# VH-VL binders against a9jty4: the designs that were tried, part 11

Target 1, 144 residues: a9jty4
Amino acid sequence: MAKKRDSPKLIKIKDAIKLINQEVSLIGIVLEQREPKQCRNNDWICTLRIIDDTYPSPGLTVNVYSRTLEQLPQIKNHDDMILFTRIKMQTFDSGKRVNAACSRWVSSFALFEGEDLILHADEDTSAVFVWDGTDAPPASILAK
Short names: E, the ipSAE of ESMFold2; O, the ipSAE of OpenDDE; V2, 0.75 times the mean of E and O plus 0.25 times the DockQ between their complexes.

## First folded at step 4 (VH-VL; framework fv_teclistamab)

Design a18
Fold by ESMFold2-Fast, scan of step 4:
Structure a18 (fold): chain C 144 residues (1-144), chain A 122 residues (1-122), chain B 108 residues (1-108)
Amino acid sequence: as target 1 above (144 residues)
Amino acid sequence: QLQLQESGPGLVKPSETLSLTCTVSGGSISSGDYYWGWIRQPPGKGLEWIGSIYYSGSTYYNPSLKSRVTISVDTSKNQFSLKLSSVTAADTAVYYCAREDYDYVWGSYDYWGQGTLVTVSS
Amino acid sequence: SYVLTQPPSVSVAPGQTARITCGGNNIGSKSVHWYQQPPGQAPVVVVYDDSDRPSGIPERFSGSNSGNTATLTISRVEAGDEAVYYCQVWDSSSDHYVFGGGTKLTVL
């Protein structure tokens, strides 16, 4: 039910990169999407770079994890906007660089064409992809 | 600073078991962020992955070697070990231990030991 | 078994660009790592996840991966870049790492 769904508190990417090991929600413009790759456990990963008005190119790298190719973001146009809910900020390259993980048990995303995302942030739309795990998330997926 | 050091006999007789240990210093094996692996290189040839282990004991082995390979971990000593049974001259190689930076996807081997030459000869 | 194909050698003059290829069926769907092995030394990762560089690796090293070919590009080559370069992927169908045969880079 929409009335039971809390609106995500959105922060800017400039603020998000300071919240290492914490879950954040944010909106960005998709600058680039890499081809999906298959992981060791047969999950699929899609890597995006996103920007906003506080954090320009090359942007923040977000790794999106899914069991299937079909559940990964399908970016069609320049300036497509994506809302990420509860993605986890983490470090890589021996703690020197920052990226984020969008995991199926904790995180979700909504992909919108053009710049109209804010008008739809509180509504339940078919564009929202929710990774709803019924079990507690594995530590290996949520670690960092 | 993280350092990996291979140790074990440099000479093994045909049909015996090759046994090597990797000692890790400057970092803990008991970390969910890493797998620990063995890679070998016969003289004048390329790299061949042997296998990897997680601190829980979960392993992955090269299918070409799986019937002869056992990798184990001893978290109390901060070590992991390789046993390769029924060796032949084809197993003569420099053996490396290395850390795999694992993040729910693939890992690259970001730190390597210096390597130890193991010769299989009678 | 999954196979990665590299040319056995590449020669370039100092200051030129070296391109080392790694061929594999649908390699673009896999994550490619590149290792530099100087003579008599342990390998060092120079590019990981197709195109990312570890801290301390010069920006002259870059990578790409699409379709059936991954490429390591070394611009403004220096004598110190002489080494054998290996590509590596994880093969999910058999759960193991596969290395290419290696490419010897000679700077003459």
Scores: ipSAE 0.067, ipTM 0.657, lowest interface PAE 5.3, mean pLDDT 82

Design a19
Fold by ESMFold2-Fast, scan of step 4:
Structure a19 (fold): chain C 144 residues (1-144), chain A 122 residues (1-122), chain B 108 residues (1-108)
Amino acid sequence: as target 1 above (144 residues)
Amino acid sequence: QLQLQESGPGLVKPSETLSLTCTVSGGSISSGDYYWGWIRQPPGKGLEWIGSIYYSGSTYYNPSLKSRVTISVDTSKNQFSLKLSSVTAADTAVYYCARETWDYVWGSYDYWGQGTLVTVSS
Amino acid sequence: SYVLTQPPSVSVAPGQTARITCGGNNIGSKSVHWYQQPPGQAPVVVVYDDSDRPSGIPERFSGSNSGNTATLTISRVEAGDEAVYYCQVWDSSSDHYVFGGGTKLTVL
């Protein structure tokens, strides 16, 4: 308990899209996961589209960067939930469109697979809350 | 409104250096969000990527052309340029400059100049 | 060097669905972009990152990418869709962009 990391302060996607170049934490339902791709620095990228009650389809595009395929999110079921911590909001298409980057040195993610929250964090990210089903999940996560 | 405009000689002699400049208006080359590239198309043939440059001067070149290509950037003029040395008739093509965005994962070319025909002949 | 293979031509009647393929070894591990080049004009990106559309591109344009084949699908084809379509990927092993040979879409 004493060593347990607090859950991040969560905001809704509607608010996150206004915080360009800022780090945000949020939870969403995975609408789509694309096959992993290699990028220019040989990192792997997994692209997700996520929605919440404030931001519907087509949702927010989140690019998750990782050194290896094994560290990328694996979404198994329709409507699985994902928690993102400290992802960076950014613009493209001359500032007309918004996406987010989940980078390996700053950001982390956690998946809800059934009742368990499975922590996936960058090499340099400090430990975050892990919910093992024995404690009630944080209220902020269940607010959806 | 972002516009890219190619300029340079339309005729180049064999063995000489082809030189083109792309002038960018309505947007800044000094943005960390973009690479700036050159793509060519020989008459009746497909597209061939030549290379791209970041405003810092960092470049990527097509391996097939790397020994002959130099791309440079002049942020004070909001321009970037292509030099292709030792040209032959095979280098006759329409040359396009284009902007590549980082936010498209692999970086698609989202804005293109209208292209300029360069003919290599004596 | 990495090679992308496209059929040289595809013909379709107005209102039908055109499918243009782009073949490459393990192309599913790469992000595929699609460009439309109308006669005498500069290319325009119509699909990027496998399946996303830029603003201004009609919803009838869609893309997919899996295994060794990427596909551009154009539903309810219109005469104005006549163009050469090019696929493009970044090859990380040699740090360069590769274009397919192009597919001429003819609307008969």
Scores: ipSAE 0.140, ipTM 0.680, lowest interface PAE 4.3, mean pLDDT 83

Design a2 (at its last look DockQ between E and O 0.88; V2 from the best seeds 0.00; counts 0 for: pae E 4.5 > 2)
Fold by ESMFold2, look of step 7:
Structure a2 (fold): chain C 144 residues (1-144), chain A 122 residues (1-122), chain B 108 residues (1-108)
Amino acid sequence: as target 1 above (144 residues)
Amino acid sequence: QLQLQESGPGLVKPSETLSLTCTVSGGSISSGDYYWGWIRQPPGKGLEWIGSIYYSGSTYYNPSLKSRVTISVDTSKNQFSLKLSSVTAADTAVYYCARETYDYVWGSYDYWGQGTLVTVSS
Amino acid sequence: SYVLTQPPSVSVAPGQTARITCGGNNIGSKSVHWYQQPPGQAPVVVVYEDSDRPSGIPERFSGSNSGNTATLTISRVEAGDEAVYYCQVWDSSSDHYVFGGGTKLTVL
């Protein structure tokens, strides 16, 4: 059987904002999406603002880059959740603002739609589960 | 404090070449962090972008002016220049130099010179 | 060439909200910048990249951009806001910046 990839360790947004120039993995609820823009190099950028229970305000800005408009996250609803893997934390404006970059080469994302889905991480934030709110066991989508 | 200052003749004869320089102080053209641009405004009219230059010499020009425009940079003097050939009365305008922010998206002009009026007249 | 359309003028009473529009085909996919030009002065950027505000510009200046319309909003308008306002984008099809025609804001 193929070796199971080591899971990225998820961290909370409050801790991620302290890890400048480091790659982090995290989950957030998408609060806002700016209109996609075409970049100077003809890539596309979509800017999201995400929150979690540790950082509900002002939220973390994540810039998502893709080759085409179709490859950007397609956010439709409040309660949409997004898992980012290996996004790079950045600061600019003399450290006054913190954001993250989801590059098209190193990073990835997974978008979760539907209000019946519940994402849960274990105590060490080493596994993520999808749960439909029933008594059935949660389905794992990210595990260590 | 970053400042941009236009200099050059205020009166130019028709068919001749308009030449302006912009002197940058409080910042460095050679840092590679910005583009440097020229914008003009005929009296009582709107703004018209002329072109921009990167410190490497790479340029962008307004297509309507491209055949008559040359923008150049002298990093040793911390200056960039505009030449507009074959001028007519329609080229009478206030000419501004400005700094263009350099980002993943096309940026804004965040610092402007005070502008210099150039009149094309006999 | 790409065309940006602005109303020639907007009049508003002091303390009210002014909205200045900039129309363009699919302008929502472009980064829109807004400049204030008081009479006899150089332009000053007041909003950049649709909705971001430079240091020193009051919070009552804001911007939005979606679909075919970008909007500069000035809340609690003051007499000192009287100026001509220009929008600007880059047109990638012809590789040049385009300015709108300008909107004269008059505070009644």
Scores: ipSAE 0.187, ipTM 0.706, lowest interface PAE 4.5, mean pLDDT 85
Fold by OpenDDE, look of step 7:
Structure a2 (fold): chain C 144 residues (1-144), chain A 122 residues (1-122), chain B 108 residues (1-108)
Amino acid sequence: as target 1 above (144 residues)
Amino acid sequence: QLQLQESGPGLVKPSETLSLTCTVSGGSISSGDYYWGWIRQPPGKGLEWIGSIYYSGSTYYNPSLKSRVTISVDTSKNQFSLKLSSVTAADTAVYYCARETYDYVWGSYDYWGQGTLVTVSS
Amino acid sequence: SYVLTQPPSVSVAPGQTARITCGGNNIGSKSVHWYQQPPGQAPVVVVYEDSDRPSGIPERFSGSNSGNTATLTISRVEAGDEAVYYCQVWDSSSDHYVFGGGTKLTVL
């Protein structure tokens, strides 16, 4: 019986920043994407700044690592949403700042394209609902 | 506060070996993830990277100088050194030691010594 | 060898904005660092990793990097900003730290 991998509980960015050195899953709106850079180990890094309703400023910086450029998030719009699974919260600047690392080994991400998306998190179900600006009921996004 | 200071002879004869030492104070060379580097600047010219060393002894050098350059570290003295062999007038420069940041990308030099002028002359 | 190209000089009046460019092939894929070197002094990093600013460096200093050009921007230029500015990158193809030729900023 394949143990139903409990879908990781999504948390808000406001809470994630308190969980230093822990792995968390969260969803955010992409506010900024830096041009990919090559790392010392020849991997690639894409730095994103993401926000949610709990942490609209300055946003959470997430470093996404990959072996190839193609495996990095391809952000098309500034309002794209991204789901991170098992990203590691960490500190930088001598502990003064918080960021997160999305590693190619442990973490995963899912990109959702769309404009005018409103994120609603159900605290009870850890389900994220995406509103596309229409009168239709929001679609539930299950963290895989 | 971290401080770096270059020391060594200011005059070297052609074909001899230039030898400099950088003394680090206010922090340990073996603490943290940093490299320690040498950069030089000929009079009135730009900056040239010579090489860097990690506290473990791992080094990387400017390819153009690699055959003549040796960088070493002495963690017990909190120092690292530069040797440049077979010097010529072209090696006349202000030599700086500096700390190289170590992060996911190749770093910047965030702390510098004041530099020391080494003149190659007969 | 990888080459970084800087203008040899830039002049600006006090209170105005100075822009110093650093050109390199696909430099946007590299992390660019900027140094200020006052006359007779050691260089000081003023911008690192394209756009990050060390503590103690005024907010007037900012950086950007995309495509083939990195830019150091100094807003509200002051007389004390007069110096030579260098850009720096790592070139992985040659395992070499490369500096630009430097740009002398003159405050008129």
Scores: ipSAE 0.375, ipTM 0.785, lowest interface PAE 1.5, mean pLDDT 89
Fold by ESMFold2-Fast, scan of step 4:
Structure a2 (fold): chain C 144 residues (1-144), chain A 122 residues (1-122), chain B 108 residues (1-108)
Amino acid sequence: as target 1 above (144 residues)
Amino acid sequence: QLQLQESGPGLVKPSETLSLTCTVSGGSISSGDYYWGWIRQPPGKGLEWIGSIYYSGSTYYNPSLKSRVTISVDTSKNQFSLKLSSVTAADTAVYYCARETYDYVWGSYDYWGQGTLVTVSS
Amino acid sequence: SYVLTQPPSVSVAPGQTARITCGGNNIGSKSVHWYQQPPGQAPVVVVYEDSDRPSGIPERFSGSNSGNTATLTISRVEAGDEAVYYCQVWDSSSDHYVFGGGTKLTVL
């Protein structure tokens, strides 16, 4: 019921890769999801590669962190859409390559599965939420 | 270009503390999401991870060495250091400092110093 | 104490394919990194995150990881590939890095 005061501004992946060390929000099509892995502090991580109409294959690598395996994105089809909110752009491989981190404390994601959206918000206070599809991502931002 | 260089005494007596410093140039220890670590290699043997530190002071240590190891960071000098107490001949090794790309699945060491041999002998 | 097992040595002829294994209980749930250590030099990462290559590493280097075995594959082996190769994982249960014992690759 409550209206959120600030809606994230969605940008294209082409623009996001230039915003190193900054938080961005964006929508992409999931090209690939890797098997989840355990990392420090008993957290789980999964790695996705996403594309949009400005940034094709091999796409942008996004590392998603969660305390539990079941709260990681559950990608059923490689063409599923995902909305990321406040993910951090970063460099690796001696500054030669770019990826993004979806942190369990500040970032969130919404996965579009048919007419339903599944939102995984900040891990500390949030469970995985299933939406009724009334807040669908803007299609014009995605590769088509 | 990022460079790491180990420095410190090459000879330490048994029961004393081994002290090494890694000087970072061509990059800042406090910028980016990296851990800075120490790895050692006894002559003719394999690699053994000692520990790592984030510029905030957060550390991880090898459980086998945890009671003897302290890693610290000095952001003003762009350095991080290793202290290993109560050394024995088993601590004789080449000691490497290295940068860890921690926010890309927690473990790739992408830049290494040349290594420094530390011999424990009376 | 988590343990990674590597064969101590592998020998191949130039132009052949070398396969170096890294065995560990449920290693498929861990991210495996591979390092090349040429004689007398510091290690260099050649594969990270199971199958990714750093910039500058030839496509001849590839990796896989599933179940209890990770594998580094080097195709079209060259004399310059002679080195000791180490696998590495982060063990979440003890919060530390574990290296394998190393595999010496000999190219005739």
Scores: ipSAE 0.280, ipTM 0.711, lowest interface PAE 2.8, mean pLDDT 83
ESMFold2 (binder alone), look of step 7: mean pLDDT 93; pTM 0.946

Design a20
Fold by ESMFold2-Fast, scan of step 4:
Structure a20 (fold): chain C 144 residues (1-144), chain A 122 residues (1-122), chain B 108 residues (1-108)
Amino acid sequence: as target 1 above (144 residues)
Amino acid sequence: QLQLQESGPGLVKPSETLSLTCTVSGGSISSGDYYWGWIRQPPGKGLEWIGSIYYSGSTYYNPSLKSRVTISVDTSKNQFSLKLSSVTAADTAVYYCARETYDYVWGPFDYWGQGTLVTVSS
Amino acid sequence: SYVLTQPPSVSVAPGQTARITCGGNNIGSKSVHWYQQPPGQAPVVVVYDDSDRPSGIPERFSGSNSGNTATLTISRVEAGDEAVYYCQVWDSSSDHYVFGGGTKLTVL
């Protein structure tokens, strides 16, 4: 009998950068968001740089792909947190640099406002959840 | 070290087919991360993209050249090739092969061959 | 067909800043790459994806892209920077790589 997909295991960016051509799930703080651009297939791409406590500035570049502009991450404030599930680690610049792809078909993201939500959530904490992927948000992120 | 090298006749007669091969060494053409392209430059003029190919055989061609261009790939030889039919003097140019990064979405042409001059003359 | 417009030439004194523009309708929604072509040589990518630099390209090279204009900026210009510079985009509407006409940078 078929089971639902398991909740992805979250890893740190320091470990993710070693897993080239593999899918990883992670949480980061958004340092930078570039203007959305069009892809060859008319999809839209949003490029983010993210950090965590193991991987500081300039951070990890993540390219987020979407069919429409409104489904791309909307980063409002400094230090917004983002959860990525099943993003693919890749190399570019002839293998010298690392980035990640958040694809429409396999990957997902969830955007949180405020850096304290996940680690110190309490009854007055609020979050805006935008989920554009194949997986439901992990139970652990809602429990924190 | 990745190297790309163009080869083929440097002189082609009008109305005939221009045929070039790019040999890739120091890297695999059978990679999902890259397209492989042809760019030309007529003497004293700018760059013009001809077309690109993925190792699966999928192609993109410049619309202005599409009726005359065929690009093919031979993964067993780590090569890709250009055929341009019905050439005229306007096709005289330096022809470059180059690697295009695909994993980022619209990659630059990050490695280029040295280029080969093809003259169309009787 | 999508068109990129570059000035044919830009002149600058050594140590000054050169700015090379690339005009295109809504070019800010496209990813812009910049190539340096010294006389008699193959092009070399100096800036890609609007503002990223390949390994080995000096920090003096930078790029920006917004609205209808992309710009390549070369600070503290050196004689060795003399070359023709080309901008390039992928036009997703026509599935077509478009190059600008090129800008010859002259260091006086």
Scores: ipSAE 0.041, ipTM 0.658, lowest interface PAE 5.9, mean pLDDT 82

Design a21
Fold by ESMFold2-Fast, scan of step 4:
Structure a21 (fold): chain C 144 residues (1-144), chain A 122 residues (1-122), chain B 108 residues (1-108)
Amino acid sequence: as target 1 above (144 residues)
Amino acid sequence: QLQLQESGPGLVKPSETLSLTCTVSGGSISSGDYYWGWIRQPPGKGLEWIGSIYYSGSTYYNPSLKSRVTISVDTSKNQFSLKLSSVTAADTAVYYCARETYDYVWGDYDYWGQGTLVTVSS
Amino acid sequence: SYVLTQPPSVSVAPGQTARITCGGNNIGSKSVHWYQQPPGQAPVVVVYDDSDRPSGIPERFSGSNSGNTATLTISRVEAGDEAVYYCQVWDSSSDHYVFGGGTKLTVL
């Protein structure tokens, strides 16, 4: 189940928002999660807002796409940590709005519930990055 | 900056076709970030969505109005238009054109024209 | 057809918090937008995608959406907030936008 491909370099959200149309990997604290919704193409989507020590509230909006509800992030506690790999930074409204897409085709995510790392990577994902679960995320990446 | 301006007859007779044009200035209709729509409001009543169009010509229409509505776009003039056929007194309303900001998932109407009153009477 | 239900009116004193609800079956599975329409003016979006604010909208405006109810919350209400407020969703089953009936906010 645990699978590593390319080892993407983790960057901070402050830097990620400058990399429009590029894939980034990052760790954040979940500030909020919206209920799963269907978009116009009938895919299921879950929207999260995440923060780190460089990018506070309201945070970065990340849209997580899935064919099924059960493969979407299941955030039960506020302030849980999430690792995203190869999410695509994107802009809309003529560059005025920024979000990131966590696509089932190329992206993955992993949840930290308390002290546990919970991997949620779709088998349709072409690239997977997973923490071994043997260590905690690097200090000073997340907001205190 | 961005402006949307409705134009067309303010009076239409019952059974005729209501025709309105929205002229967009300060921004381009030919953008994948936006749909362009029509919303109406009868005097003293709420908002009702009529439909929207993408610059490629793809449309969405309110099912309750679909048989009577046509929305079209002219990218060379930076305009889009509404035709509503077989009008009755129930179609008397302020008609707004508006821009929908669309991120391929959600959309909200972030810019509106000032609205134009169309009265249907004989 | 999908229906959104709003109370017709809400009254609040200046400086207090107004809460405007938008009811719909499983509305939490839909993205809710909120529009403010001052008397005689075109609507302005004040909250989009359940809880995001457009640039220029004060932080006093916030939104939530869960289960069968979405809520627009306006804290520290000012006289200038008097308007009719509309909720809106996209209904994927019929591919169209649905508006609520509107809620008139009166600041006494």
Scores: ipSAE 0.181, ipTM 0.716, lowest interface PAE 4.2, mean pLDDT 83

Design a22
Fold by ESMFold2-Fast, scan of step 4:
Structure a22 (fold): chain C 144 residues (1-144), chain A 122 residues (1-122), chain B 108 residues (1-108)
Amino acid sequence: as target 1 above (144 residues)
Amino acid sequence: QLQLQESGPGLVKPSETLSLTCTVSGGSISSGDYYWGWIRQPPGKGLEWIGSIYYSGSTYYNPSLKSRVTISVDTSKNQFSLKLSSVTAADTAVYYCARETYDYVWGSYDYWGQGTLVTVSS
Amino acid sequence: SYVLTQPPSVSVAPGQTARITCGGNNIGSYSVHWYQQPPGQAPVVVVYDDSDRPSGIPERFSGSNSGNTATLTISRVEAGDEAVYYCQVWDSSSDHYVFGGGTKLTVL
């Protein structure tokens, strides 16, 4: 199993798009999720577009890789919040465009329903954590 | 910026080996972000994928052509090449070299050479 | 081997919307790329990964892919759009790229 890493520093999407070939952690609102696809190595990929207060529509494209469909993010609403940990920023179209890769080796994600992390008590029972074999970051990492 | 240029004989005799080279300029073949491929088009017909190669030498070939096709790469010359053995008239086509990108799934061909016509005839 | 089916031709008047289909069993689970080939020229990618456009491709080109049909939509068609259009997927079960047969778009 992969070792836990220290809690990553969260940055805004506006700053992330400048950090090409680097790993970043960020939180965004899911604007769109595309149908999962099977790729060359039989991994499954789903594509999300995410936004935050610094980077509006059409947003940042994030490709999430998994060995199975069940481990991909399950988005219910367009206002769902997602936290990405250690996703890799990359360019395509001869360096003119950017996207990010959430890989099953070092990346993770956590999916939250709605815009707020609403605490029903002293524990956040509304948060849903899904991962591709690495530890998902705890909800406390959302505080910057 | 990036340019791909096909070169090689335009006429090949039946039963011989078709040999083409693609020269890449304005970009490096030794990039982990791309595969490099060959696509052909018989006169008046559609596109047919032949195969692709990574700079490490790893290849994918069209199963229908696999027994006859070899693609190789020469990173020192920034070139990759196609050999298609035992050719027949059915191999007459315009041959394109192209760059394949991986940004979501494999893989769109985002830059193409101009194509070179190879005629198989005695 | 996996087969992609395209209509051989589509005709539209300038300013109208052209829709070119690419049929395949469960094609919605594949990423579809679309290429434009003007007469006598090399192909140019106009839509990749179902619905993304390369830099320099007009916004009137768009794509969709679900179920058994992928569609390339060209709105406000111009005479310069006349070309043969090909769809393409990677078939993981056989490790090869498959092209559709091509659709000739004629602008009246």
Scores: ipSAE 0.088, ipTM 0.673, lowest interface PAE 5.1, mean pLDDT 82

Design a23
Fold by ESMFold2-Fast, scan of step 4:
Structure a23 (fold): chain C 144 residues (1-144), chain A 122 residues (1-122), chain B 108 residues (1-108)
Amino acid sequence: as target 1 above (144 residues)
Amino acid sequence: QLQLQESGPGLVKPSETLSLTCTVSGGSISSGDYYWGWIRQPPGKGLEWIGSIYYSGSTYYNPSLKSRVTISVDTSKNQFSLKLSSVTAADTAVYYCARETYDYVWGSYDYWGQGTLVTVSS
Amino acid sequence: SYVLTQPPSVSVAPGQTARITCGGNNIGYKSVHWYQQPPGQAPVVVVYDDSDRPSGIPERFSGSNSGNTATLTISRVEAGDEAVYYCQVWDSSSDHYVFGGGTKLTVL
């Protein structure tokens, strides 16, 4: 299994695209999910485009890797939110474009339905994400 | 600007070995971002993938051609080559060399040579 | 061996939308690439990874891939779009690239 590490702080997509080759954690709205594909190493990959308030359409492309189809994100509703923990920012197309990799060994993700996510604005105009529901949010979620 | 150029004999006798070289300029074959491949097209017919090579020497070959095909790289000359043994008239085709993008999924061929016609005839 | 099926030809009038299909068993689980080959020229990739477009390819070229069918869509067709179009996938079971048979686009 992957060695445990401290969770990185949540950042906005606008800031994440500057952190090439670094691990970031972020939350976004799923704009598009492509059908799963089989990779060169026989893992499965799902490609998502995500947006947030700092980075609109077409959004950031995130490639999610898994050993099985069933463990890939299952996007059910429009405007579903996804939390990514420790995804790696990278370049492609000869360094001209940016995407992110959510690897099965060091990264994780969690899907939230819109009405189950409570967004609290604090005194510093920073959003604090608090999730209320029957399923516990990932331990890696940082609310401040 | 990246440029790929095929070279080699345009006429090969039946039962002999077809040998072609692709010279790459404006880019390096030793890049880990790319595979390098050969695709052929018989006159009036469609495209057929022959095989691809990574600069380390790792290869993939079309199963229909695998027993007859060898692709090799020469990083010192920035070239890669194709040998196809025991040729017949069915091997008459335009042969293209091309660059394949190496990424998270199987890549596309983003740059192609102009193609070279090889005729198999006595 | 994995087989990709394309219609041999498609005809459209200038300004119309052309749709070229590529059929394959569970092709939606594969990344589909599309190549344009003008008469007497080398192929050019026009769509890769199902729906991504290379730099320099007009927005009127788009792609989709789901289930057993991938589609290349060319909107506002121009005479210069006349070419043979090929789809391509990797077949993981035999470790090789497979091309479709090609579709000749004719602009009337």
Scores: ipSAE 0.242, ipTM 0.695, lowest interface PAE 2.7, mean pLDDT 83

